# Designs tried in a protein design chat: VHH binders against Epimerase family protein SDR39U1 homolog, chloroplastic (GC1). Part 5

Target 1, 310 residues: Epimerase family protein SDR39U1 homolog, chloroplastic (GC1), of Arabidopsis thaliana (Mouse-ear cress) (q9sju9)
Amino acid sequence: CSSQKESQMTVSVTGATGFIGRRLVQRLRADNHAIRVLTRSKSKAEQIFPAKDFPGIVIAEESEWKNCVQGSTAVVNLAGLPISTRWSPEIKKEIKGSRIRVTSKVVDLINNSPAEARPTVLVSATAVGYYGTSETGVFDENSPSGKDYLAEVCREWEGTALKANKDVRVALIRIGVVLGKDGGALAMMIPFFQMFAGGPLGSGQQWFSWIHVDDLVNLIYEALTNPSYKGVINGTAPNPVRLGEMCQQLGSVLSRPSWLPVPDFALKALLGEGATVVLEGQKVLPVRAKELGFEFKYKYVKDALRAIMQ

## First folded at step 25 (VHH; from a4 with G55D S101D)

Design c4
Fold by ESMFold2, last read:
Formats: C-alpha cells, sequence, structure tokens
Structure c4 (fold): chain B 310 residues (1-310), chain A 118 residues (1-118)
C-alpha cells in the first residue's frame, strides 16, 4: 500500500530554474511534495522542467503568483542571487534595489494571503557578504555586519524578509560559495583550470567559505520541515579554506598542477557581478547549523571536489 | 550574439514625453523578461521597470503612473513610454535582458540619453 508522507508540503519557489533551485526541486520531489515554480519566464521554465520529466509541477507566470502563494505550506525565495552562467558585458554593478524588490514582493504576497491560506514558513536566501570581507576575522551568525556595499545590501535584504507576518517562521540562509558540477563558479573555472595549469584566484589569501550544493539543498529542506530552524543560519561547510588551498585540493583531485594564477580580469569576465565574492572573502562558520544537529555530507573541500569531479 | 539597441532618447522640457525603443536580436525575445535600467550623472544603476514574458509589468515607485513599459514580441522590441518627465529622470537608459533569477540581467545595450531640462 502506498501513502504520502504525513506532512506533504506545497512549496512555492522563486529562482527554481537556477542552479540551487533545480536541485531543490529534485529534493522536494523525492519526498513527493507539491511544487509551484514562480517564474517571470514561463516558456523557459517549462523547458527546464518539462512535464515528461517533472510530472505534477505547477509553473506559474507572474500573474499567477498570488494564487500559488496562497495555499502553499511554505515559500522558498532564491530569486535575486547573482549566479548567472551567461557573460554580461554591459552591466557594471548590481542594480540598486533589485534584491529588495524581489524579497518585498514575496513578503507582500505572503502577508496579503488570508490567514487560513498563508504559508507558515519562509526560507529566504541571503549571502555571506553580510559580514564584509576579512583575511583575519572569523564570523558566525552572531557576528556584526560588514561595512561595504554588499553588506548593506544584505542587511536590507534580510530586513525586508523579516517583515513577514509574525505567524510565519522565517529562516534566512546566508549562503557561501556553492560547489557543484552543473553550475556555480567552480563549473566555469574547471575548463580554464584543465586548459591551463590552474592556480589560486587573485592573491590566494582570501577565505573561501564554501558549501556543496547537496548540503545547501538539505539545509533548505531542514529549514522547511523542522520548526527549530528559524532566524539566521550560515549556509557554509564547517571547514573553510584559503582560496590557494582550494586550488591545491582541486589540482589534487584532478591530478593536475595548480601553479598558474587566474587573472582578475578573466574571473570578472567569467563571473560578472559575482567576482568580488571570489576575489575577496570571509571565514564563515556554520555555528547555528551545528547547534541544530545538521549533518554535513561534505565537511572538507577535497571530498566535495572529488564527488563533483567523479 | 545577443544585441540590444536602444533609441528614442533626447532633450525634452519638464512635463514632456518620450518613447524609448529597444530592438533585440540574437535570442528568442519572447522567452525572456525584459527591463529598463537607468544611470543618472554621478549615480549607480537604478532599476526603472520590467515586463514578464506574459506582459506583467512592474515599476519603480519614482516612475509609477508616469512611465509605461510594453513589448511587441512580433517585432522583438521593448518600449518605455515616459510621460510627465522631471529633471530627476535625466539619465542614460539601458534596455536589459533578464535572467531566470528575478531582478538580475545578463545583457544590456549601449544606452540612450534622456535629458530633461528647461
Amino acid sequence: as target 1 above (310 residues)
Amino acid sequence: DVQLVESGGGLVQPGGSLRLSCVASGFTFSDYYMGWVRQAPGKGLEWVSDISTGDYTNYADSVKGRFAISRDNAKNTLYLQMNRLKPEDTAVYYCARGTEDWGTYDYAGQGTQVTVSS
């Protein structure tokens, strides 16, 4: 006899077509949760989630978002993350206010839902940029915000998410550098590394606070399903490395040398608006996740890289 | 190759109107949400408006009620009708192609100058 899990969720997801979102959708489907993909590009989303391979997924164009958020158990907001696989030569800076607008719309849709149809959980993405950059500081969820522009954006981003109705449990996940084969900065750098004798990006002294995409997705899943997951949670693996160490471990896993530095301009061309996060860094520890008993599958960067490269 | 070509800028008096156009090529225009961003002298980029593939429109508070975004998928063209222009609207206006991550763009044009002054 077959039965659904006792607490089947209906989860509305912004940013579902991105690198993290696609993996989250797969994870939710593994437990037979209902998924509503909130998109502004419905035909593109249908190409990424074709009905043949993703039966039962609702793909909602922006006019349909209100009716999808109403009646959802939970909302995951991944929109506004600056991960793009396409080069963008004409955008010089992150556009003022775009991150706040995305989160504000999600919060408005939640808050304007009738109480009986309002989602009870919001898991909203934010970034380790909240802390600013430092070669010497060690940050956890109790650490103050940094002073730079990205830290200011993160403060406003998080503050907007916290305007969700008091009846909504909010989890803010400050995401580090996500490692995986099918996207992210690493997937773009590996061909350059293999074509050249790759080495540290920039000085190599910057901190690289990373997380394997499977661990991040499981952290989001725990935040959706476990009421103890509330407030700010760092989405980083417990053993951050210096970027030079990361490059050495990547070379070891690939059985290739890692001595030729990647120029800053090549990294900016590859990553666009995301280059600053890789060229400057911060040591961010997942203190809250460890307190909650979260089990990281990949605690060391070498194991994460090996799994990705197999 | 992706190309976005803006036109329709110019000098207008306060209270005047302009219509900006952006002709797109090198991609399936109807698959992408599109937006307008602007850069005033000495300032960073500011989001102005965007439009989904299903013609759902959003506006910055500073332009709501005065500007109207639209798209013509048959002509691969994005428009911005700007009415009741103020000196504060003076900027270079860029047409931008949206990514799947809401609020981000992967391509923009060279821009068209709009100057509002007496």
Scores: ipSAE 0.315, ipTM 0.719, lowest interface PAE 4.0, mean pLDDT 82
Fold by OpenDDE, last read:
Structure c4 (fold): chain B 310 residues (1-310), chain A 118 residues (1-118)
Amino acid sequence: as target 1 above (310 residues)
Amino acid sequence: DVQLVESGGGLVQPGGSLRLSCVASGFTFSDYYMGWVRQAPGKGLEWVSDISTGDYTNYADSVKGRFAISRDNAKNTLYLQMNRLKPEDTAVYYCARGTEDWGTYDYAGQGTQVTVSS
């Protein structure tokens, strides 16, 4: 298999310091791409991505984003992820605005770039919250948007990304619940398991459309390099599970009992309005990824969890 | 302990001006994004403006061209110059320390009341 040496890309990345972003940057580094980190905290980013370990990396504060985006082959917009944080009413109201602002900024930078220096690809993150919540529904990339707040956020978020220049290929990755080591959803869930003996969160009947962080990064990477990756692509594993099953599997991996459920009020107390992200879900299938021939390394949550806990 | 103390609020007539100040302590001020958010009566929290460590500024559309955010790192102070004030600018204004996540703040002051009324 003559590994066609993929031509070196220059990739600008927002949200690089986040859980997903860090892994993406590592992947890009490993494949010898030029990386431009678009950050709000240069010092923090420099700590995370020291020059010693990331030779040639450019870390740019907001004032420098213009120069980074121009000349980039592609832009990955991961800023604003994850949405699943503790929500105060105040934070909730800013979720939409913040995502729209950063995306708008990125799009503007792309659009205002000279044609010869304009990125040709925008991979922009969004969320499965687009579809709303349902205990019974099954959603794919053609499914309509939901009616709840998160759906609204996602609609506007995606709409903003789609304002990119017509010559720019836009891939929207609707990201599910990301599983990985030392971050993501597990970082939030594990403390609950420790406190509540690993029982299900809430009723346990809500759908949990998960994806391993490595698969997500690979999906993003493929979207960067494969022209067929255009439009909406669900970033979810092919086998979503009920949250109860997820908790059971997690308990098993942690060698803890999973019999004591965490009541809704406890989740609300700890997560605020963000508890809805845990208490409500939707079954989302990666139909487009499958059609595109994407190969998931972790098709089943059990395997993903085992890999993560090794 | 991280502290943010706002000042400079008050009552002004429409078209008037105010300058808000926020004094930060308990952290390295120069290393953080800083911002202003406001909450009007009966309304949710609204982002107003923020400023990067490199003095890059952002503004909400509602205040763009009227407000100016600035910082003095030597004094650990954040400023918001508010010109051409409108009744709709009436709110409690909070100084907030920004995180790496857009629109997210981890600390805020007690706020200062700005009232624009004839």
Scores: ipSAE 0.053, ipTM 0.571, lowest interface PAE 2.2, mean pLDDT 89
Fold by OpenDDE, last read:
Structure c4 (fold): chain B 310 residues (1-310), chain A 118 residues (1-118)
Amino acid sequence: as target 1 above (310 residues)
Amino acid sequence: DVQLVESGGGLVQPGGSLRLSCVASGFTFSDYYMGWVRQAPGKGLEWVSDISTGDYTNYADSVKGRFAISRDNAKNTLYLQMNRLKPEDTAVYYCARGTEDWGTYDYAGQGTQVTVSS
């Protein structure tokens, strides 16, 4: 199914300076849409998106967000993703709050916009952590939420987004592990492979519900333009793999052996409580995306990795 | 090297006031939004307030109407005016440099103790 192309949109984006956000902004620019970056670091955003390379881009600090959201065709809320940093206990506690706060702020701005200037679409990011962790379960958009901390975060995160005005189409993208060049999960994994023998992280039996960043951006883009994209949509490739398999493929691409696993204690030492994100996973299928006719460019992890590393 | 040094903490009675200061060095202070977080005994880190480079302010619900964050870029200093203090405000208060992501900070000071007790 081909993506529906619409006329020029005005899109406000939180988390624009992130790994996913940068690529989304590039896509929006390439397709000649108007871009409004909602940032808490204007100077940083201006460095990442200089006017010379992004003509017409608006970089807005929080005091300016209201004026940016009003008149926007759509809002993309990517702030807080991906979760790929070390988790201290203190940081962990703040993960939920920070994501709820920014989402709440965005929703409030949308809801408080005059009807004639209100965005009609909210694409809000969430995570596959919604489903909890399992080595044996298979999850889709109808699966129940898990019981762990990340599941709680995602429930509240999504619940906040769903408070958007009834006239606003809300798409919730439950994002898996994002693969791409110079960022995402690989940025974290590659150093381990350089230090070790390219073996699996942890047991290797945990599921790795991955997605190539280009597919994710395209999914977000489709959600912006296609009215059928409503509700929860898993942002995962159609063929999730075990982490061991992922590591084997990565090792092959890096011309390194993949038999020596990275021990749990090493991961915990480097990532703290965030190690659970690596050590635990879930098999998530993009059932809704398939139903919607979304076509993945990278259906298999080996193809994604080859493309990234070439 | 990035440095953040808090001061102004102390013991105060309920209903009292304190003003915290944080002096920043080692980076362009004006380019970053700054925040205050606190940790009460036996509790985790709690976000209190932050301020953007454009002086846009945010507050936790627990401190709204009582606390006021401000900054002086010329002095590389962050402030937190705390009024109508409650025992629940007792905590170590940390000055922190914000990142692009909400609730994310890449540097923090050693903290200053605030104790509210009768």
Scores: ipSAE 0.178, ipTM 0.656, lowest interface PAE 1.7, mean pLDDT 89
Fold by ESMFold2, last read:
Structure c4 (fold): chain B 310 residues (1-310), chain A 118 residues (1-118)
Amino acid sequence: as target 1 above (310 residues)
Amino acid sequence: DVQLVESGGGLVQPGGSLRLSCVASGFTFSDYYMGWVRQAPGKGLEWVSDISTGDYTNYADSVKGRFAISRDNAKNTLYLQMNRLKPEDTAVYYCARGTEDWGTYDYAGQGTQVTVSS
């Protein structure tokens, strides 16, 4: 409702320095919301959000998180989001407890806040990996979790966020492959696409459940402002494609051929842990977002790619 | 080129102490939170402790009160003081560089062996 969307919020954000987080900060600032960046690397966050360019933003080191969460209207937890992973040694995929610990800390700070200062909303990121991979299955928010390792990580992640006090509205957004300018999955894919003549990545048969970063940020924003947004919400555009089709559409938008496949081993070498997101997939539909009346600006991948590449 | 070099491991009797060091190079050490993870024989990696760029510390329940993490940004060095060691602390200990956006670690050293045995 319009009255809820017009209220000024104070929003504490973990993961604000990442691709999604920076865009969310810009979106919240555009509507004059107060923002508190919760970080474990304050000097790094200050480089990304310099005070001269971001007046009024609060950047809180870990010892200051308690005082920032208290009195915030809402918390957005993007920390540990695996969709925008960068190159890393293999060890990072074996330390899943680190992702859970930040979420646990955030929940603890919310729960230990006095009732009059406690945030009333927690929007917490999770991933479509919850469902496991499948070339034939179709998943919505009522579908059971998969049995693979990434599904297990997502279950633990979501379970940790759900420990928030029951008086706190929790929205869990299971995020697909985020598309946007100069970041996200496209930034990691484009070098191989251009160097290898832009052919299908891997077999090309895997599902590619994507979302434009602007739609994801607007979905998070709706979850912050609209009390009907609660529980699990898939953050995916309504028309997923096979990865082969995604590559074909990208080639068309770039006026480049798209016929030489990229071998699985080359993708794993370049993307590391992120290769799982590209080499395997799942068809995930945004049934709850559609039921809630959420309007996607980019329903088809070609339109999203055109907007990004202009 | 990012490098993390652990040292200070060894064989110690139960109840003893060790101090691990990790010298970092190839990046601005003071910009990153840092942590220790360990791997006991035949088991997966277990988070032990981390420290923010503002020196805020966190510990696993199994080591709280016995271990102390610290950092010296002038020397690009991370430390783990381990006291009252138990046989269950036997593991390879890895120094790890944290990433804010991942909630994880993106680099780890080759590790240093700690063995607690009579």
Scores: ipSAE 0.362, ipTM 0.745, lowest interface PAE 3.7, mean pLDDT 83

## First folded at step 26 (VHH)

Design d1 (from c4 with G54D)
Fold by ESMFold2, fold request of step 27:
Structure d1 (fold): chain B 310 residues (1-310), chain A 118 residues (1-118)
Amino acid sequence: as target 1 above (310 residues)
Amino acid sequence: DVQLVESGGGLVQPGGSLRLSCVASGFTFSDYYMGWVRQAPGKGLEWVSDISTDDYTNYADSVKGRFAISRDNAKNTLYLQMNRLKPEDTAVYYCARGTEDWGTYDYAGQGTQVTVSS
């Protein structure tokens, strides 16, 4: 349609109703971009993006995705994050194929678009789990993948996104632990603090490579708009901490002691097999983002936590 | 309080048919895409099929043309019609509720055993 106000991009977004996606939608609207929410549950997406509060957003169920992807200038694929923690450990470990299938469908829709209507940019989520875990290693975007299950999932996830047509600029963002007020890792961690006097999860020696949600959203936005953002980019803040330090600082801002460790059995009761990824971590540095000139608003975890908890 | 209860499994000869049912409770069924996953003995989970809230269906290549997924939102029930069954279809079949992050499921039932043998 012809409008007085022309959007700079039309962006199709999978995972738009999730914690990261909601913030990305707000960011895109602030710059007057058109947004097409690709969902598998239209009624839930409409609850999160009611037309009254979000005029002009298109919400598309799976049968409508083709017509939304065709004619979009860009696609952001956040589907597959976060990994579900509510199934039995065996089921959770083995459903990687279904996550990869959603990314494959997005890529197929892009590739099957006529060239003049094909999106030119795909920003696709992946995770720092790509690197495996280590108490001693330091990882950047040139580091090899780990050998554990989650690393394999990330490799296949990234490989699927890279099947996008050669005319499409692909940015893969390996996302760390996202910190924000109404979701992300803090929503899961705060009840443990309140229940267990704020002590570290597990040994506290595992690495905690985090990013404030505002920085992650801005990184995704830069990847959509700046052609230099291509390939793999770590979505982590430049100063990772050990989990023990994270817990101490969170306890400080909540005015709670941070000395009573959370027992492994409590983690397994709440998180199931997902407890192993919280009990282990990886130190991941945002070398590519820094090379690209990206400026982090929150470089230190205490500043991020204070901003979130105020 | 989310509960998914599968039924309809059993022993069947090759070439036979079964219809699986999954009764859902504790959530608004019509708001969620739903799927079937299966696990053969000693193997990992395999995605079988899913169905969106507007009845758009997807199938794994291994079952395409033989299985049909459907849902009845008035009865909070998911179905899987399985035709021309093969010994390779022997597995525990789980009804699963989709998450907003697509490619994952956050709840599954206890499963129903399907055994295809002569």
Scores: ipSAE 0.198, ipTM 0.624, lowest interface PAE 5.6, mean pLDDT 82
Fold by ESMFold2, fold request of step 27:
Structure d1 (fold): chain B 310 residues (1-310), chain A 118 residues (1-118)
Amino acid sequence: as target 1 above (310 residues)
Amino acid sequence: DVQLVESGGGLVQPGGSLRLSCVASGFTFSDYYMGWVRQAPGKGLEWVSDISTDDYTNYADSVKGRFAISRDNAKNTLYLQMNRLKPEDTAVYYCARGTEDWGTYDYAGQGTQVTVSS
């Protein structure tokens, strides 16, 4: 097995401008790896990664992706799901199609690379939605996929990534709820708690399988550098909580109460079918990451929250 | 104050052609990838085509070889040339503005109706 850092990589990254991607880029640069940002908007990516602050980073628009993927050591595919519109059956289909189209293009670019210039590793994002939702079930990487729409999306997403050439090591990271200061669930929740209006969404009984963004970035980094990281790996911390407990811990860290729940019917009226992604969850354990010896910095949600809120 | 205004739809016989236009305002058009999505009667929204800020084009399998997307950044205008139209292309066609790296759309116009019928 190789150590976490033994040689310089050249890493092509989709989704680099997003919440997870920006942290990954910083992590890779800290170890002097070369980075190629694969974007659909060069000007917007340059605003996030200005050349003054990120010397040597390559920012590539779609016409340039082929030449960036060819010759990269590895590819990280983080293209994900910003929810900026009300969900409907039509919007859900386009969200799925978008994830599949980007992943398919990345795989095609890898497979069309000459063998001597082909990336040897693909780390591709997927989600714990693969398992479906359950108040009582416990899921690990050997568990079957769920039967709901989000599980179908995850199955097609993963299946597309697995079309990579057999000589490419593929790691599929099923990502839980990522915790960090500048994005994700906490960016939405913190203002309500600071205004004394915080509380769980719905019943609070839904499972909240979370991971601190630093642990997720380190898991991706291990998957890039360690050949033992192959196949499906759950990107969740080892101690999931119920959303009610998450909200109480967040309130404690902020010195604010967690007492104003939002009723299910209000969320369903506002978000339609999209309310399910907020009102339901799954208990997902990182069995594969533990077997691989991955060391979580933040095993308990309170410690993660304190680090974020310091 | 983002606005997207589609035009160029209409009734056409199978095998015919139409050219759709979308005039954009309220944002820097050249900074965004743009796309066309369509909705057939009683069916869900279907992605048709998109074009990057550097004019790289992508097409759904159902329209590849028949449709051509293009843009004119000087005129803030997106185009869709539709050739060899089939009855299954009947739909309302929406011009849509893309988001950064997520591949989704955040704004769409009111749409223009395309009807392919004898």
Scores: ipSAE 0.199, ipTM 0.638, lowest interface PAE 5.6, mean pLDDT 83
Fold by OpenDDE, fold request of step 27:
Formats: C-alpha cells, sequence, structure tokens
Structure d1 (fold): chain B 310 residues (1-310), chain A 118 residues (1-118)
C-alpha cells in the first residue's frame, strides 16, 4: 500500500460524459483531484456533473480548452469512445476522422502550452481493433497492427497521440470491450438477450476481449500517476473469452436462456457495418499491465458480470 | 420533433459563392453544436464544418479559408458561407445537430444540392 500521498492533480478530460469518462471523473473526484471537463456540450456536461456534486469542477467548451489544458497536470483523452456505434457507410469514414481530429486538438493544445504549464502526461484511449480480427491469433502490445479498417483507425489515432511533445509521457490504452452497469457493451447486448433469448451473437466463436469499467478506470488512473506507464497498454482483462461463453455467462447471470443465437442480419440491422465489432474480435492479453503489476479486480468475466448485475 | 431544413444550394461556377442556411426547430438550438456535412457523388459522407454553442468554429482542411460557418440563435439558423467554390465541392450538403461525441450527429436535414460546374 504505497502511501505515497498522491499530490493533487489537475486533470483535463475529453470524453468525460461518456460511459468510461463519467466513471473516471467520479474516481478523480473521490480522490480529490481537480477536474477539467473538455466538452462539446457544456449543458449536457453540467447536467452530468453538477457543481453541487462536483465542487470545483471546470466544464469547458472548445473555446476554453486551451486554458484548461494549460496548467493541467495531465490530460485524459477518451473522446471517440466507443467505436462500436451504429455504422453507416457514411459514418464509418467519419469515425477515423473524428478520432484524429479530437486527438490532434488535444495534442496541439498540449504542445502549444508553455513548458511550465504543459501537462506532463497524456493518457489517450485507443482500441484493441488495432490488432485486427482473428479467431486464432493471440495479441499483445508487441503484436503488429491489423489490415482492416479499425486497425487503420487505431494506427492513425495512436499516431496522432504520439505527436505529443517529447517531454510528455504518453500512455496509449488500447481498450477492449468495456463491461459495466448501464452502459458499455452490456447496454447493447442485454436488449438482444431480451429479444433473442440470450444466444450467442453470431457464431459465438469470436474472441471477446473484455474489461470491467472499474478496472479500466483504475488502469487509466494508474497511467496518470505512475511514470512507468508509458507507451501502449492493453486495456483488457487477463482472461478473454469466446463470445459464446460471454453470452452463456451473461445468460446465467440474468437467469435467462442463452441458446438462441442472434443472427448476423439482426446485428447488421442494428449496428450496420459496426456489427463487425461484435461479429469479429481478437484475443488480446494485457501483458504490459501485468508487467507493470496492475491488479485487476475482475479477472474473470463471470465475476465481472455478477458484480454488474448486483 | 427535431427538424432541420437546409436551403441555399444551387448551381454555381467555379470560383463562385453560395450561402447555405439551415433552420432548426423542435429543440433548443442554442444548446447544441451544429455542423455541416456533405456527400459527393460516389463518395462517402464528409465532415465540412461545425460550430459550438459559443461560436467556436472548426473546418475541414479541404474547405478551410474558403468556407465560414455561423449561427444565429435568435433565428434558430445555421449558415455556411461558401466562397471560392471548386468542382470538388459539388455535393449534397446536410445540416446536422452535433452530439458530445466527436463526429457524431443525431439529426440531419434532407440536404441541399450544391453543384459547382463550368
Amino acid sequence: as target 1 above (310 residues)
Amino acid sequence: DVQLVESGGGLVQPGGSLRLSCVASGFTFSDYYMGWVRQAPGKGLEWVSDISTDDYTNYADSVKGRFAISRDNAKNTLYLQMNRLKPEDTAVYYCARGTEDWGTYDYAGQGTQVTVSS
């Protein structure tokens, strides 16, 4: 229990209003850090993070981001998550662009900050899609990038983040499928289970590299505070499962049958081309996190699901 | 119901100018990011520009210095001034309501055709 009295940080956060971001902000608040929310919807952010509950929180529109980033100890870039939104062919093209734009914006703000006011840490989110899809491959932080669209998105996304000033420690968190209450992947999956009796999504043979949202937030937090957290770090639980197993476990926790598969066309109807995110996966291991001594609260998907459904 | 109605499109010669308008209804216009996206024939949707609630503006590199986005909250209207138009600017232009997520819009109009041709 290294009682290192963590000095109060000032943390600027993009994507704060998202599923992961909200929890991160809660964590930061709980630990008495100063929070600066970088948002494109001030009104929404103010609703989510009311001053009454978040004393001292700064909610900044884009015009104010510069002033927020300057003087921040660290920046967390969660904007662009999740990637698994409904994709139309048209939206697909914008996924890459939007992630690059926001990351570029953040990096520019960091780089243009005076040295004495420059954040020293950038934690930037990316995705396990970096590795491409495979039913048989096992991927870690040293694995090459895939050849599909998501891999390309992630490469450019990460490449943009890496343009941060050389004096800034950059941690890239390649995030898997995030599990948590009232959001994340389960928010999408549960309705399917309700409609289709909880069977596997697709073949069920796809790898499901999941992570509990609390572990992810802790990982991000550790990346903020621990200088050893540099470079690529997979944000995945240590025991990825097949999607079929995930569905089985989910069914068990929900006390619902899990035998009826959800056909591909149903997923495509709901998610469009984004269905590939569900239909195709990859086995990703958090090798770097393990090396760094990160302790996962939820190592097994069953435990994570139980905790979420309680 | 949220409605976005674009207008101002047309045929112009290269180097010409157009001003697009978008009238919003069914929501508090002033509380939202607004943007323009376009779709050229045979191409995907392309982000053009957006504007924050406090009039902070962003532009795609392809239109930077030529296009100007603005808004009139009193009129619930979004504008796109397009100058020095090029043939490659030919597209259907859509007014869109922005979300907190970058590159995501939850509502769009029916679009207005912009054709740049000699």
Scores: ipSAE 0.586, ipTM 0.833, lowest interface PAE 1.1, mean pLDDT 91
Fold by OpenDDE, fold request of step 27:
Structure d1 (fold): chain B 310 residues (1-310), chain A 118 residues (1-118)
Amino acid sequence: as target 1 above (310 residues)
Amino acid sequence: DVQLVESGGGLVQPGGSLRLSCVASGFTFSDYYMGWVRQAPGKGLEWVSDISTDDYTNYADSVKGRFAISRDNAKNTLYLQMNRLKPEDTAVYYCARGTEDWGTYDYAGQGTQVTVSS
């Protein structure tokens, strides 16, 4: 096993303070990479990533993003994740706009960097919403885009990322439902389970294309370091399940009953139009990840949940 | 308690100018992104502009070159200079405190009405 000492990277990260971003930054730190956090709240980011615990970390406000991106080996764009925020009609417009804006900004910074100081890799997050929703369809990286709002958002989001300079390797990670401790989908689901006796959200028949946060971070990391990771890569575990099964497994892990479904109206009341993210899903397979030889630590949702709840 | 109080709105003719102000209280103003959003009649909220803690500014394409956002941290005040106003700029303008998430704000004022009409 030739320990190819992976050369130290300098990685600029948007969305670093988010659920996925925090874990990515931790991984980057653990592997002794230089980290540049691109943030809109320096004070908050500094609280999350104190210098004491993250020696050498750079926390940059927007005025400093140019200097951070320039000279970076790679950029990871996680800003705007997760899409599962409460949607008001007003927020809906901003979901697309905000993601396009930040991605455009990042791309512009990359493109405007001198060639000798230009990042060579852009890993940009997107979502499985690209494929639209279906109870029966199976989707992979070659599947066409859906026709709903989220699909449109993802198309534009991805399209923006792809405007990166031709010499920059772009990996688009279409992220499924991320499972992990103290965040992600479980942070939303667990309270419902506690309140509503752990029943399925909605009909339970919708697909739940999940991924453990560690696998996702590892996938992002591989995309940073492996030149073969180019283009669209689904960030989903190999064994998606129905939401009903997910809830059953979650109930089992929590030692709580999972038989009382959460009514749609309750979800809509809490999440607004964003409830569709929970109520509607799609079966997405990580075909590219498999082709690339990516090894999932958590292949089954039960194992993932057990690990998270331990 | 976090408070944002907008002022400076009014009726102006096309091509006219207005300056909006927002006075913030109840939090450390200098530590936050601040922004302006607007809502036109029958339309949803539209992002207009925001400003970072170090005075980095962003503008929507619709207002770029016409509007200027600024802040005075000593006065806990956010400003929006609006020049070359158009009828399409007619809206209620809200001052809003930005979050770490792009396009999200956790507090907003009551708004001030801006009407551009001949």
Scores: ipSAE 0.551, ipTM 0.822, lowest interface PAE 1.2, mean pLDDT 91

